# VHH binders against RNA-binding protein 12B-A (Rbm12b1): the designs that were tried, part 5

Target 1, 77 residues: RNA-binding protein 12B-A (Rbm12b1), of Mus musculus (Mouse) (q80yr9r283to359)
Amino acid sequence: FYVHLKNLSLNTNKRDLRNLFRDTDLTNDQIKFVYKDERRTRYAFVMFKNQKDYNTALGLHKTVLQYRPVLIDPVSR
Key: E = the ipSAE of ESMFold2; O = the ipSAE of OpenDDE; V2 = 0.75 times the mean of E and O plus 0.25 times the DockQ between their complexes.

## First folded at step 1 (VHH)

Design r6 (framework vhh_rezetamig_d1; at its last look DockQ between E and O 0.09; V2 from the best seeds 0.00; counts 0 for: pae E 9.8 > 2, placed apart)
Fold by OpenDDE, look of step 21:
Formats: structure tokens, C-alpha cells, sequence
Structure r6 (fold): chain B 77 residues (1-77), chain A 123 residues (1-123)
């Protein structure tokens, strides 16, 4: 189960995302930031281990993180 | 006006490779402000992101498909392509090529996509 995160702050780190998804079982290796020319973008992919956590994540769409609403796209596996 | 158009076979046999091409008109793929991607929607399911490519050739794939996906770009033809190997029935979907804005001040949403093309995996 994957989600596509968009509009992330460039200061957002994996810990911040784990805090955002604190009601899920999420570890750092499940988070992948997208880079362009070795620069971090505002995009990331997050893998969830089960449907419940996946649904929880989708429910957090547009949650504000570091002054930006995080866009969470449903990604079917 | 920018337009994206998908092209390729609408029928692929299981275990074969799905191949699609996106032709971009009314704008240049070499614009560094954008990245170009593929998404798909299986019947009755949500949208799935497949991957992105920049004009430089840098690719970024969905981890769920990374081992089977290859996206390439041909700036001379203003095209980019998708190859998905070892297809199964689960890969049946409407496939869209799309453009997204890389802007530190933007919301990060796709702004343009093609009309989509149905690809059916069947023996």
C-alpha cells in the first residue's frame, strides 16, 4: 500500500512524516523522498504495511505540516 | 496550448511488456520547470502513480512497480515512454501520461494529462 505525498516542506524529514502518521506503524525505510539533481523535492512515497494504516494516511490529506498542507494521493498497489 | 497524447497497443499478453509513448505538443519536454510521468487507473480502483522522468533522463519510480518499470525520454521527438515488463491482469488499466510542475511555491499537483489509453492484459 503506497501513498504519494506532495507539497511537502523542503525541511520535512522522515521523523516529521512519522509524526504525521503517528497512528500508523511506519519506519524510516518505508519513506522515500524524491530528489531532482541531488536536491530534495516536495514529493515522497510512503509504503504502509496494511490497509488500515493506508486508510489512516489517506484521512490525513491536507494536514498542515511546516506551514504547508500535505497532499496525499491514493496509490493503488 | 500544451497537449499530451498516449499511443501504443491496447492489448498485451501476460508476461509480455507493455509499451506506451506520450507525444507532447505545444510545449517542450526540455523545460526544467516540469517533470513528466505516467499514471494509471485500473477498473474500479483508484489512481496509481507509476513514475516520473525529467528531461535530463532522471527517473523516479513508484516503489511498488520499480522493478518492472522503465521510463525514458526523447527530447528530439518531444516524447517520453513507458515500459512495464512481466504484465499480468492486474496491469489492466487506463494509462495516462501527465506533466507536473516542479515549483517550490506550487501545490505539487499535476496540471495536465492526456486523455488516457486503455491497456488490457489478456491471453
Amino acid sequence: as target 1 above (77 residues)
Amino acid sequence: QLQLQESGPGLVKPSETLSLTCTVSGGSISDSSYYWGWIRQPPGKGLEWIGHIYYSGSTYYNPSLENRVTISVDTSKNQFSLKLSSVTAADTAVYYCARDLWDEYSSGAFDIRGQGTLVTVSS
Scores: ipSAE 0.014, ipTM 0.269, lowest interface PAE 8.1, mean pLDDT 87
Fold by ESMFold2-Fast, scan of step 1:
Structure r6 (fold): chain B 77 residues (1-77), chain A 123 residues (1-123)
Amino acid sequence: as target 1 above (77 residues)
Amino acid sequence: QLQLQESGPGLVKPSETLSLTCTVSGGSISDSSYYWGWIRQPPGKGLEWIGHIYYSGSTYYNPSLENRVTISVDTSKNQFSLKLSSVTAADTAVYYCARDLWDEYSSGAFDIRGQGTLVTVSS
């Protein structure tokens, strides 16, 4: 299961996202920040291994992280 | 060219509501690629994000300010506005309205800002 994260702070790192999703089983290799022209964007993709964690993540849509609401959209694999 | 311009009183009394309007010219506020926001800079301090609005009316506020802040959009006038209630001297700052791109990756987080307007909270 994949979600697309939008509106991230440019300073957000993988530990910040593991803390946001602390009620899920999430490791660093499941998180991919999107880069454009070798620069960090406000987008990331996160893979969840099971339906429960995926649903938990979708429920965190609009949670504020580093002064920005994180937008969490479902993605087809 | 797209321009943003803040307007509103430069002086607000303690306990009153600070009201500012941002006028968008040279482009439409009803653009699905952008959020529209307010940020401020108190004298001698860093930038503080206040909140953002999407043209649909969806709002997102800084949690430290959310009990006092309301942002609204008027697509017919191509404007969006900030109301900050119960102001104190700590709310004295230069206030900026800004456009925030969906996939913005440059430092600064905003591709277009107004020139800023100083709001002083004083009796």
Scores: ipSAE 0.007, ipTM 0.209, lowest interface PAE 9.0, mean pLDDT 83
Fold by ESMFold2, look of step 21:
Structure r6 (fold): chain B 77 residues (1-77), chain A 123 residues (1-123)
Amino acid sequence: as target 1 above (77 residues)
Amino acid sequence: QLQLQESGPGLVKPSETLSLTCTVSGGSISDSSYYWGWIRQPPGKGLEWIGHIYYSGSTYYNPSLENRVTISVDTSKNQFSLKLSSVTAADTAVYYCARDLWDEYSSGAFDIRGQGTLVTVSS
């Protein structure tokens, strides 16, 4: 179960994402930041191990993190 | 060549509406790769994101301000605007308009921003 995080602050780290998704069982290896030309983008993918956590994460769509609303979209596959 | 320039009053009285316009030159506001946004920096504080707009009219606002903020776009004038209602001294800041990068693989925030304009709220 994967979600696509968009509009992240470039200062957001994996700890910030674990705090955002604190009601889920999320570890650092489930979080992959997206890079372009070896520079961080505002995108990440997060894998959730079960549907409950995945649905919890989707419910946080547009939650403000580091002064920006995080866009959380489902990923098929 | 892309330039963003803020315009609007530098002094606003308490309870009035702060109104700023950003004029985009050397590029098109209708570029599907970008959001167009407003940020501010209160004295002695870090940057605070106010909100941004996509050229189609979709808006996203900082929840702490959303009940007082309106951002609009006029693609025919290559401009977008900020209105912040019911201002107080806490709204005194340097206001910047900015191009905000939207790309799954993009490299950064605030790809380009204007020079900023100080808006002082004073009774």
Scores: ipSAE 0.010, ipTM 0.201, lowest interface PAE 9.8, mean pLDDT 80
ESMFold2 (binder alone), look of step 21: mean pLDDT 83; pTM 0.844

Design r7 (framework vhh_rezetamig_d1)
Fold by ESMFold2-Fast, scan of step 1:
Structure r7 (fold): chain B 77 residues (1-77), chain A 123 residues (1-123)
Amino acid sequence: as target 1 above (77 residues)
Amino acid sequence: QLQLQESGPGLVKPSETLSLTCTVSGGSISSSEYYWGWIRQPPGKGLEWIGHIYYSGETYYNPSLENRVTISVDTSKNQFSLKLSSVTAADTAVYYCAREYTYDSSGWTFDYRGQGTLVTVSS
């Protein structure tokens, strides 16, 4: 299961995202920050290994992280 | 105008490396506005994003596939390619190449996709 994270602080690191998703079983290899023109963007992809963790993550949509609400969009139809 | 076309063998043996090439026509890969990616659809399942590459050679891979995936780009041939190592039956899927916007506001971030090529992993 994938979610697309939007509106991230440019200073957000993988530890910050593991803390945001602390109620899930999330490791660093499941987190990918998106770059454009060799520059950090406000986007990331996060993979969850099971439906429970995926649903937990979707429930965190608009949680404030580093003064910005994190937008969490499903990557599925 | 823009067309993407996958090519490569339709049958790969378990433990071998799956190799596919995408040929881009009607537009240039050397564009700062797009990433060029691979997605797949196993039988009876949804789409799975594999990874993408920028024309500079920067790559981003699906974390679950990262240790097995290499994507490369050849701007002189207007092509990009996928290598997936140590394949198993679980890698059997229709493979698509795609053009992607990393900044799209909603849904899937690709606007063009090839027709797809079926790759079966079998002895």
Scores: ipSAE 0.000, ipTM 0.119, lowest interface PAE 14.1, mean pLDDT 81

Design r8 (framework vhh_rezetamig_d1)
Fold by ESMFold2-Fast, scan of step 1:
Parts: C-alpha cells; structure tokens; sequence
Structure r8 (fold): chain B 77 residues (1-77), chain A 123 residues (1-123)
C-alpha cells in the first residue's frame, strides 16, 4: 500500500516520518522523498505492508508536523 | 486550467506490453512546476501509484513495478506515456494519468487527473 505525502517541511527526515507513523511497522526503505533538480520537495511516498498500517496512516491526514499539516493521499497497492 | 486525457488500447494480451499516452492541455509537460505520473485502480481496490516523471526526464517508479515500467515525455506533442511490460491479469485496472505541483500552495491539494481508461488483460 502507498500513500503520497504533501506539504512536508523541507527539513522533514525519515526519523520524523517514522515517529509520525509510530503505530505502524515502518522502516527507512519504505520512505522515498521526492527531489526536483537535486533539491528536496515537499512530497514523499510511503509504502505500508498491510491494510491496518495503511488505514492508520490515512487517519493521520492533516496532523501537524514541524508547523505544517501533512496531507496524506490514498494510493494503495 | 490543466486537463489530462488518457489514450491507448482497452485490451492487452498476457505477456505483451501495455502502452498508454496522456495528452496535456492548458499547460506544458516542460513545466518545472509539475510532476507527471500514472496511477491505476484495479476493480474493487484502491488507487496504486505507478510512477512519475519530471520535465528533466528524472523518473520515480513504484518498487513493485519498476522492472516493468517506463515513463517518458514527448515535449513536441505535449504528451507523456506509460509502458508496462509482461502484463498479467493482475494488471487489469482503470489507468489514470495525473499531475501535481511542488511545494506549499493553497491550491496544490487539487490533484489533476484524466477521466481514466479501462485496460483489461485477457487472452
């Protein structure tokens, strides 16, 4: 299962996302930040291995991370 | 402003390559302010991201599909395309082309996508 994250702080790292999704089984390999011309964007993709974790992630839509609401788009496997 | 429209065959045989094209109007595929991508929805399931491409030609693919996927841009025709090789019945889905903006914007939440095209993989 995949979600597309939007509106991330440019300083958001994989640890921050693992903490946001702490109630899921998430490793660094499941997180991919989107870059443009070698620059960090506000977008990332996150893979969840099961429906439970995917649903947990969708429930966190608009959670504030580093002063920005994180937008979580449903894209499933 | 932007409109996207998918085109391609509705039926593909197992083991063949699925080829779809997205025509962009109201904007340019050469714009550095957008990424251009493909998503699909198998019957009765949620959306699955396939991949996306930037104006620079840089591509990002779903790891489960990356050995079979190629996304390319044709700036002369203002189009981008998907090729998915070695298809099976599991690839039967409605395929959408889609775009979104970089960075924070009041309007970035509105994803633009085509109306979708059903592709059936059957022998």
Amino acid sequence: as target 1 above (77 residues)
Amino acid sequence: QLQLQESGPGLVKPSETLSLTCTVSGGSVSSGDYYWGWIRQPPGKGLEWIGHIYYSGSTYYNPSLENRVTISVDTSKNQFSLKLSSVTAADTAVYYCATDEYGWSPDYYMDVRGQGTLVTVSS
Scores: ipSAE 0.006, ipTM 0.152, lowest interface PAE 10.2, mean pLDDT 80

Design u1 (framework vhh_6qgx_2)
Fold by ESMFold2-Fast, scan of step 1:
Structure u1 (fold): chain B 77 residues (1-77), chain A 125 residues (1-125)
Amino acid sequence: as target 1 above (77 residues)
Amino acid sequence: QVQLVESGGGLVQAGGSLRLSCAASGFTFSDYAMAWFRRAPGKEREFVAAISGSGGSTFYTDSVKGRFTISRDHAKNTVSLQMNSLRPEDTAVYYCAAEDSEWGQPYSPSEYDYWGQGTRVTVSA
């Protein structure tokens, strides 16, 4: 199960995302920040190992992280 | 590539009005949130106002609510700040800023990707 995160602060790190998704079993290797031209973008992909964690993550759509609402979209893979 | 050019600054008496404009080029205007920040003498940059990429959401710092209005013109690729009822405390260099997000980050200068050179506003007592 994958979600696409949009509108992240450029300062968001993996610990911030683990804290956002603290009700899931998320580890650093499940988080992939998107780069363009070797620069950090406001996008990331996060993998969840089970449907429960995936549904929990989708329910956090528009939660404010570092003064920005995090947009959480489902991804088919 | 991305350029922001401010205009409209100057000297004005307290109670007067000024309109600042920022001409944007080098990006798809509606994909970027736009903001105005200011730097008073001896101070850090502070947030003034922001507008979302669509123009549907606006944000203001408390000290300018009801006095300043931010707007954008997609046909001209400009963002404007109409400043009414100016106070000596509004004296600052005003900066236009853009971020690669339709939502905007109203309170943090570090989240804005592109900055103009600034236009000086002096409000005399």
Scores: ipSAE 0.000, ipTM 0.215, lowest interface PAE 11.2, mean pLDDT 82

Design u2 (framework vhh_7d4b_2)
Fold by ESMFold2-Fast, scan of step 1:
Structure u2 (fold): chain B 77 residues (1-77), chain A 122 residues (1-122)
Amino acid sequence: as target 1 above (77 residues)
Amino acid sequence: QVQLVESGGGVVQPGRSLRLSCAASGFTFSSYAMGWYRQAPGKQRELVASISSSGDSTNYADSVKGRFTISRDNSKNTMYLQMNSLKPEDTAVYYCAAEESGWDYPSGYDYWGQGTQVTVSS
C-alpha cells in the first residue's frame, strides 16, 4: 500500500515521518522523497506493509508537521 | 544572506490597530510568495494571511477575515499586515515567511523571520 505525501517542509527528514506515523511499523526503506531537476520537492511516497497501517496513515491527513499540514493521498500502483 | 525582519509589534488595548512590516533582503523578493504566521504560547504556529508574488492573490484565516489586510510593495522589498479591531485572542508572536514561487501545489514557507510580539490586553 502506498500513500503520496504533499506539502512537506523541505527540511522534513525520514525520522520526522517515522514520528508522524509512529503508530505504524515504518522503516526508512519505505520512505522515498521526490526530487525534480535534482532538487528536493515537497512530495514523498510512503509504503505501508499492511492495510491497518495504511488506514492509520490516511487518518493523519492534514496533521501539522513543521508548521505545514501534511496532505496524504492514496496511490494506486 | 537571506533575512526577513519584522517590526511594528507592541502592546495595545482591544479594538485598537497595529501595522506589522516585514523587510526582506538577500533574495529576489518579487519572485517569492509571502505570508504571516502567528504562534501563541503552548499552541502550534498557524497561517494568518498570505499573498502571491505579484500581490494579485491574497488568502486569510477565517479568524481574521474582515479585520486584517495583507499587502506588499515589491519596489521596497516589504510586506505588511494591517491589523484592525484587535482582540485578546490575537495575542501571539507574528512571523514573516517567504516561499519561492514555481511549484504548482499549495506550500508552506522556506524562509522565516525571528518574529514580533503582539499583545492585546485590557
Scores: ipSAE 0.000, ipTM 0.131, lowest interface PAE 10.7, mean pLDDT 81

Design u3 (framework vhh_brivekimig_d4)
Fold by ESMFold2-Fast, scan of step 1:
Order: C-alpha cells, then structure tokens, then sequence
Structure u3 (fold): chain B 77 residues (1-77), chain A 122 residues (1-122)
C-alpha cells in the first residue's frame, strides 16, 4: 500500500516520519523522499506492508509536523 | 515549472493489461526524451523504458521487453506505457521522468510527481 506525502518541511528526515507513523511497522527503506535537481522537495512516498498500517497512515492526514500540516493522499492515479 | 501527472494504474490479475498515461506541462515536450521508472515495495527505482523526443527511438529494460510498449503523443503533451502480460513482479509505483541528456539511465531521476500504483495480484 502507498501514500503520497505533501507539504513536508524540507528538514523532515526518515526518523521524523517513523515517529509520525509510530503505530505502524515502518522501516527506512519504505520511505522515499522526492528530489528535484538534487534538491529536497516537500514530497515523499511511503509504502505500508498491510491494510491496517495504510488506514492508520491515512487517518493522520493534516497532522502538524514541524509546524506544517502533512497532507497524506492515497496513490490512485 | 515542470509538471508531470501520472494516471492509469490499478489492480489487475496476472496476464492482464493496463495503459499508463503521463500528462506533461511546463516545458517543450517534444524536445526531450521521456522515461518510465518504477519503484517496487522496499526497493530502489528501476528504469523501465525510454522514448526519444520525436518518438522515433525506444529502449526497454530486459525485464519488460516484448510485454511493454512506450509511446507519446506530442500534440497532447502525453506519454504512454502499454503494459501487457503483467506479472506479480511488475507491482510497483510508476513514474514518468524528463531526461535532459536523452538515453543514459541514471539512478537519480528528477521527478516531482506522485506516480501511479500498479498492483498485479496473484
């Protein structure tokens, strides 16, 4: 299962995302930050291994992380 | 600003088919080679296919040769990937990417799109 994260702080690291999704079994290799021209963007993709973790993640949509609401969208297109 | 929007993913059974689309904007589409790149769960990005700006030349990864067809419609600024004979191993998030230098695959594709999910269930 995949979600697309938007509006991330440019300082957000994988540990921050594991903490956000602490109620899931998330590892570093499931998190991919999007880069443009070798620069961090405000986007990331996260893979969840099961439906329960995926639903937990979707429920965190608009949670504030580092003073920014994290937008969590299902990957559907 | 370069914008790439993928669509067409979904859930399909082994042996099935899907057609992916990529709508491009913010650059002169027909001046640039375009690629499809996929990322399977827990793995790094894998280059799938590339097509020249004119559409006259195509390249495919060995894993998809004979099953996938890349094409483009420069009048619509759209890139396509026709996927036939799908396998569970094709399950991945699929991205399109603009390539400045043409044909050289790089592990560091520059993309800002969300991708489109393809799940091949067995």
Amino acid sequence: as target 1 above (77 residues)
Amino acid sequence: EVQLVESGGGVVQPGGSLRLSCAASGFTFDDYAMSWVRQAPGKGPEWVSSISGSGGSTLYADSVKGRFTISRDNSKNTLYLQMNSLRPEDTALYYCAKEDSGWEYTPYFDYSSQGTLVTVSS
Scores: ipSAE 0.000, ipTM 0.056, lowest interface PAE 20.8, mean pLDDT 79

Design u4 (framework vhh_6qgx_2)
Fold by ESMFold2-Fast, scan of step 1:
Structure u4 (fold): chain B 77 residues (1-77), chain A 123 residues (1-123)
Amino acid sequence: as target 1 above (77 residues)
Amino acid sequence: QVQLVESGGGLVQAGGSLRLSCAASGRTFSDYAMAWFRRAPGKEREFVAAISYSGGSTFYTDSVKGRFTISRDHAKNTVSLQMNSLRPEDTAVYYCAASPEWLEYLSSDYDYWGQGTRVTVSA
């Protein structure tokens, strides 16, 4: 199960995302920031190992992180 | 599993040069940024240099700019640190680290680490 995160602060790191998703079992290797021309974008992909964590993450859509609402979209895969 | 192995450390006199290499297994390189950190005796780990997954972007700590050069060879799955004009203050264990992201804020943002290679600069 993957979600696509949008509208992230360019200062968001993996620890920030683990804190956002603290009610899930999430490790650093499940988080991948998206880069364009070797620069950080406002996008990331996060993998969840089970449906419960995936549903929990989707429920956090528009949670404010570093003064920006995080957009959390399901990935069709 | 991802494994990083450093090599190339040793003893060198001040003003000399050393080339450190980091070999990766388990698919570390294709999409990963690579970095070198060091830990001097009695001190905590500090950042030295980083290179992006494509090799097009590099970043250095101020104390090594102009002296050290980080590079990578995608075909060989290696990252190298060329250290010129070495100083006694460069004495440390040097660690290779890998991260799937380019913008690093703390050493904890790197997911994979090697065991380190020792560099001693005398004089």
Scores: ipSAE 0.000, ipTM 0.146, lowest interface PAE 13.1, mean pLDDT 79

Design w1 (framework vhh_7w1s_2)
Fold by ESMFold2-Fast, scan of step 1:
Structure w1 (fold): chain B 77 residues (1-77), chain A 119 residues (1-119)
Amino acid sequence: as target 1 above (77 residues)
Amino acid sequence: QLQLVESGGGLVQAGGSMRLSCAASGFTFSDYMGWHRQAPGKQRELVAKISGGSTAYDDSVKGRFTISRDNTKNTVYLQMNSLKVEDTAVYYCAAEYTWEGSTYVYDYWGQGTQVTVSS
């Protein structure tokens, strides 16, 4: 199960995302920040191992992280 | 948590001026900020937009309305001059977020502030 994270602060790190998704068993290997021309973008992809964690993550859509609402979209949307 | 809070609305006479403020909390301006309005029973319409150093206006307000931004106060303003009765509406502040390498845009909206222009 994948979600696309959008509108991330350029300062967001993997620990920030693990804290956002603290009610899931997310590890650093499941988080991939998107780069373009060797520059950090506001996108990331996160993999959840089960439906329960995936649904929990979707419920956090628009949570504010570092002054920005995090948009959480299903991959198949 | 994320909030756009409008202020400065109220009652004004036709031909008068009014300044609306939109204070942003919990986020920073990254792309576009705009002002929209909606009169009772009508669709919401864009009146002014600011992106970087560029501004855009609906033809109905060109030359009368001015949008500006103060990044130190995290606030966007709409200066409305030569107000007309048909400018009566609820005015909404909105923020648009665009992702690098994507055409996806997300709008975030404030609560709205009433502007009533009497003849």
Scores: ipSAE 0.000, ipTM 0.126, lowest interface PAE 11.7, mean pLDDT 79

Design w2 (framework vhh_7w1s_2)
Fold by ESMFold2-Fast, scan of step 1:
Structure w2 (fold): chain B 77 residues (1-77), chain A 118 residues (1-118)
Amino acid sequence: as target 1 above (77 residues)
Amino acid sequence: QLQLVESGGGLVQAGGSMRLSCAASGFTFDYAMGWHRQAPGKQRELVAKITSGSTAYDDSVKGRFTISRDNTKNTVYLQMNSLKVEDTAVYYCAADYWESGEYTYDYWGQGTQVTVSS
């Protein structure tokens, strides 16, 4: 299960995302920040091990993180 | 939520100056903020943009317009000098979730009319 995170602060690190998703079982290996031309973008992909965590994450859509609402979009298989 | 409220438009004579203000309520940190304009019968165009570390201007306004940000007031300004009749347009404040070059504007102000008379 993957979600696509959008509108992240350029300062968001993996610990910030683990805290956002603290009600899920999330490790650093499940978080991938997107880069373009070797520059950090506002996109990340997060993998969840089970449907429960995936649904919990989708429910956090538009939660404010570092002054920005995080957009959480489902990624289809 | 981010909401943009524009002010400062109006009528000005050619050669004059005007300052537009865009007051943002909510989150402006790290947003790319911009001013766009649309003249009657023309497409909307980017005038000036400010990010956390840089500014960018359309060639038609370079040297005449200056964009600035006051983070304490969550306000973005467009200082317009040496105004020309062809600067007449509705000016829009916009906030963009993306960095320069890949812009999709998700928040727009209502627009403020600027009319430059000869």
Scores: ipSAE 0.000, ipTM 0.137, lowest interface PAE 11.5, mean pLDDT 79

Design w3 (framework vhh_7w1s_2)
Fold by ESMFold2-Fast, scan of step 1:
Structure w3 (fold): chain B 77 residues (1-77), chain A 117 residues (1-117)
Amino acid sequence: as target 1 above (77 residues)
Amino acid sequence: QLQLVESGGGLVQAGGSMRLSCAASGFTSDYAMGWHRQAPGKQRELVAKISSGDTAYDDSVKGRFTISRDNTKNTVYLQMNSLKVEDTAVYYCAAVEYYGSWEYDYWGQGTQVTVSS
């Protein structure tokens, strides 16, 4: 199960995302930040191993992280 | 969560001026900010937009309205001059972000502007 994160602060790191998704079993290797022309973008992909964690993540849509609401779009298989 | 709170608005006579303010919390200068309006029975329309110093205006308000931003206060203003009865509407502050062809709007509660003849 994948979600596409949008509107991230350029300072957001994997620890910040693990804290946002602390009610899931998320690990660093499930998080991929998107780069364009060697620069960090405001996008990331996050993989969840089960439906429960995926649904928990979708419920956090628009949660404010570092002064920006995190937009969480479903990308399911 | 990003929050937008409009202030200003009210009743003004045609030919008059009014300034609207939009205070943002959880917002940074990385957002494009705009003012939209909706008159009764009509569609909501973009009035003015500001992003990274560039401004854009609907043709109906060009030369009369000015959008400006104070990044230290996280506040966006709409200065409305030479108001017309046709400018009567609920005015909404919006924060808009563009990612490729994707656009997401955050909306304030709206503030009523009534222009009497």
Scores: ipSAE 0.000, ipTM 0.105, lowest interface PAE 13.7, mean pLDDT 79

Design w4 (framework vhh_7w1s_2)
Fold by ESMFold2-Fast, scan of step 1:
Structure w4 (fold): chain B 77 residues (1-77), chain A 118 residues (1-118)
Amino acid sequence: as target 1 above (77 residues)
Amino acid sequence: QLQLVESGGGLVQAGGSMRLSCAASGFTFSEYMGWHRQAPGKQRELVAKIYSGSTAYDDSVKGRFTISRDNTKNTVYLQMNSLKVEDTAVYYCATWDYETGEYVYDYWGQGTQVTVSS
């Protein structure tokens, strides 16, 4: 199960995302920040190991993290 | 690079009003802008934002603060009415790319101190 995170602060790190998703079993290797031309973008992909964690993450859509609402979109098959 | 400069802070009595201004220099910015504040020992919080013709406010300031924008002057304002002692904070102007998700720097001003006395 994958979600696409959008509108992240450029200063968001993996610890910040683990804290956002603290009610899930999320480790650093499940988080992939997207880069363009060797620069951080506002995008990341996050893998959840089970449907419960995936559903919990989707419920956090538009939660404010570091002054920005995090957009959480399901990734299609 | 875009530089943001806040002005208009200072000392004010509880119940008073104050207007903050944020001017951008170097580039014309025409999208998302907001006002944040940080009181000593507390996290920085979003107070008011303006984007795509819409505005949003933190519950603590709704009805008292108004954010507005002059696109021709590349300036955003925060009108603060009915000020309370708990509004005391350093106020920051920020602009960022809300929708594109592409690499864009967050731009922050230097901050302006607002102190509300009883």
Scores: ipSAE 0.000, ipTM 0.101, lowest interface PAE 11.7, mean pLDDT 78

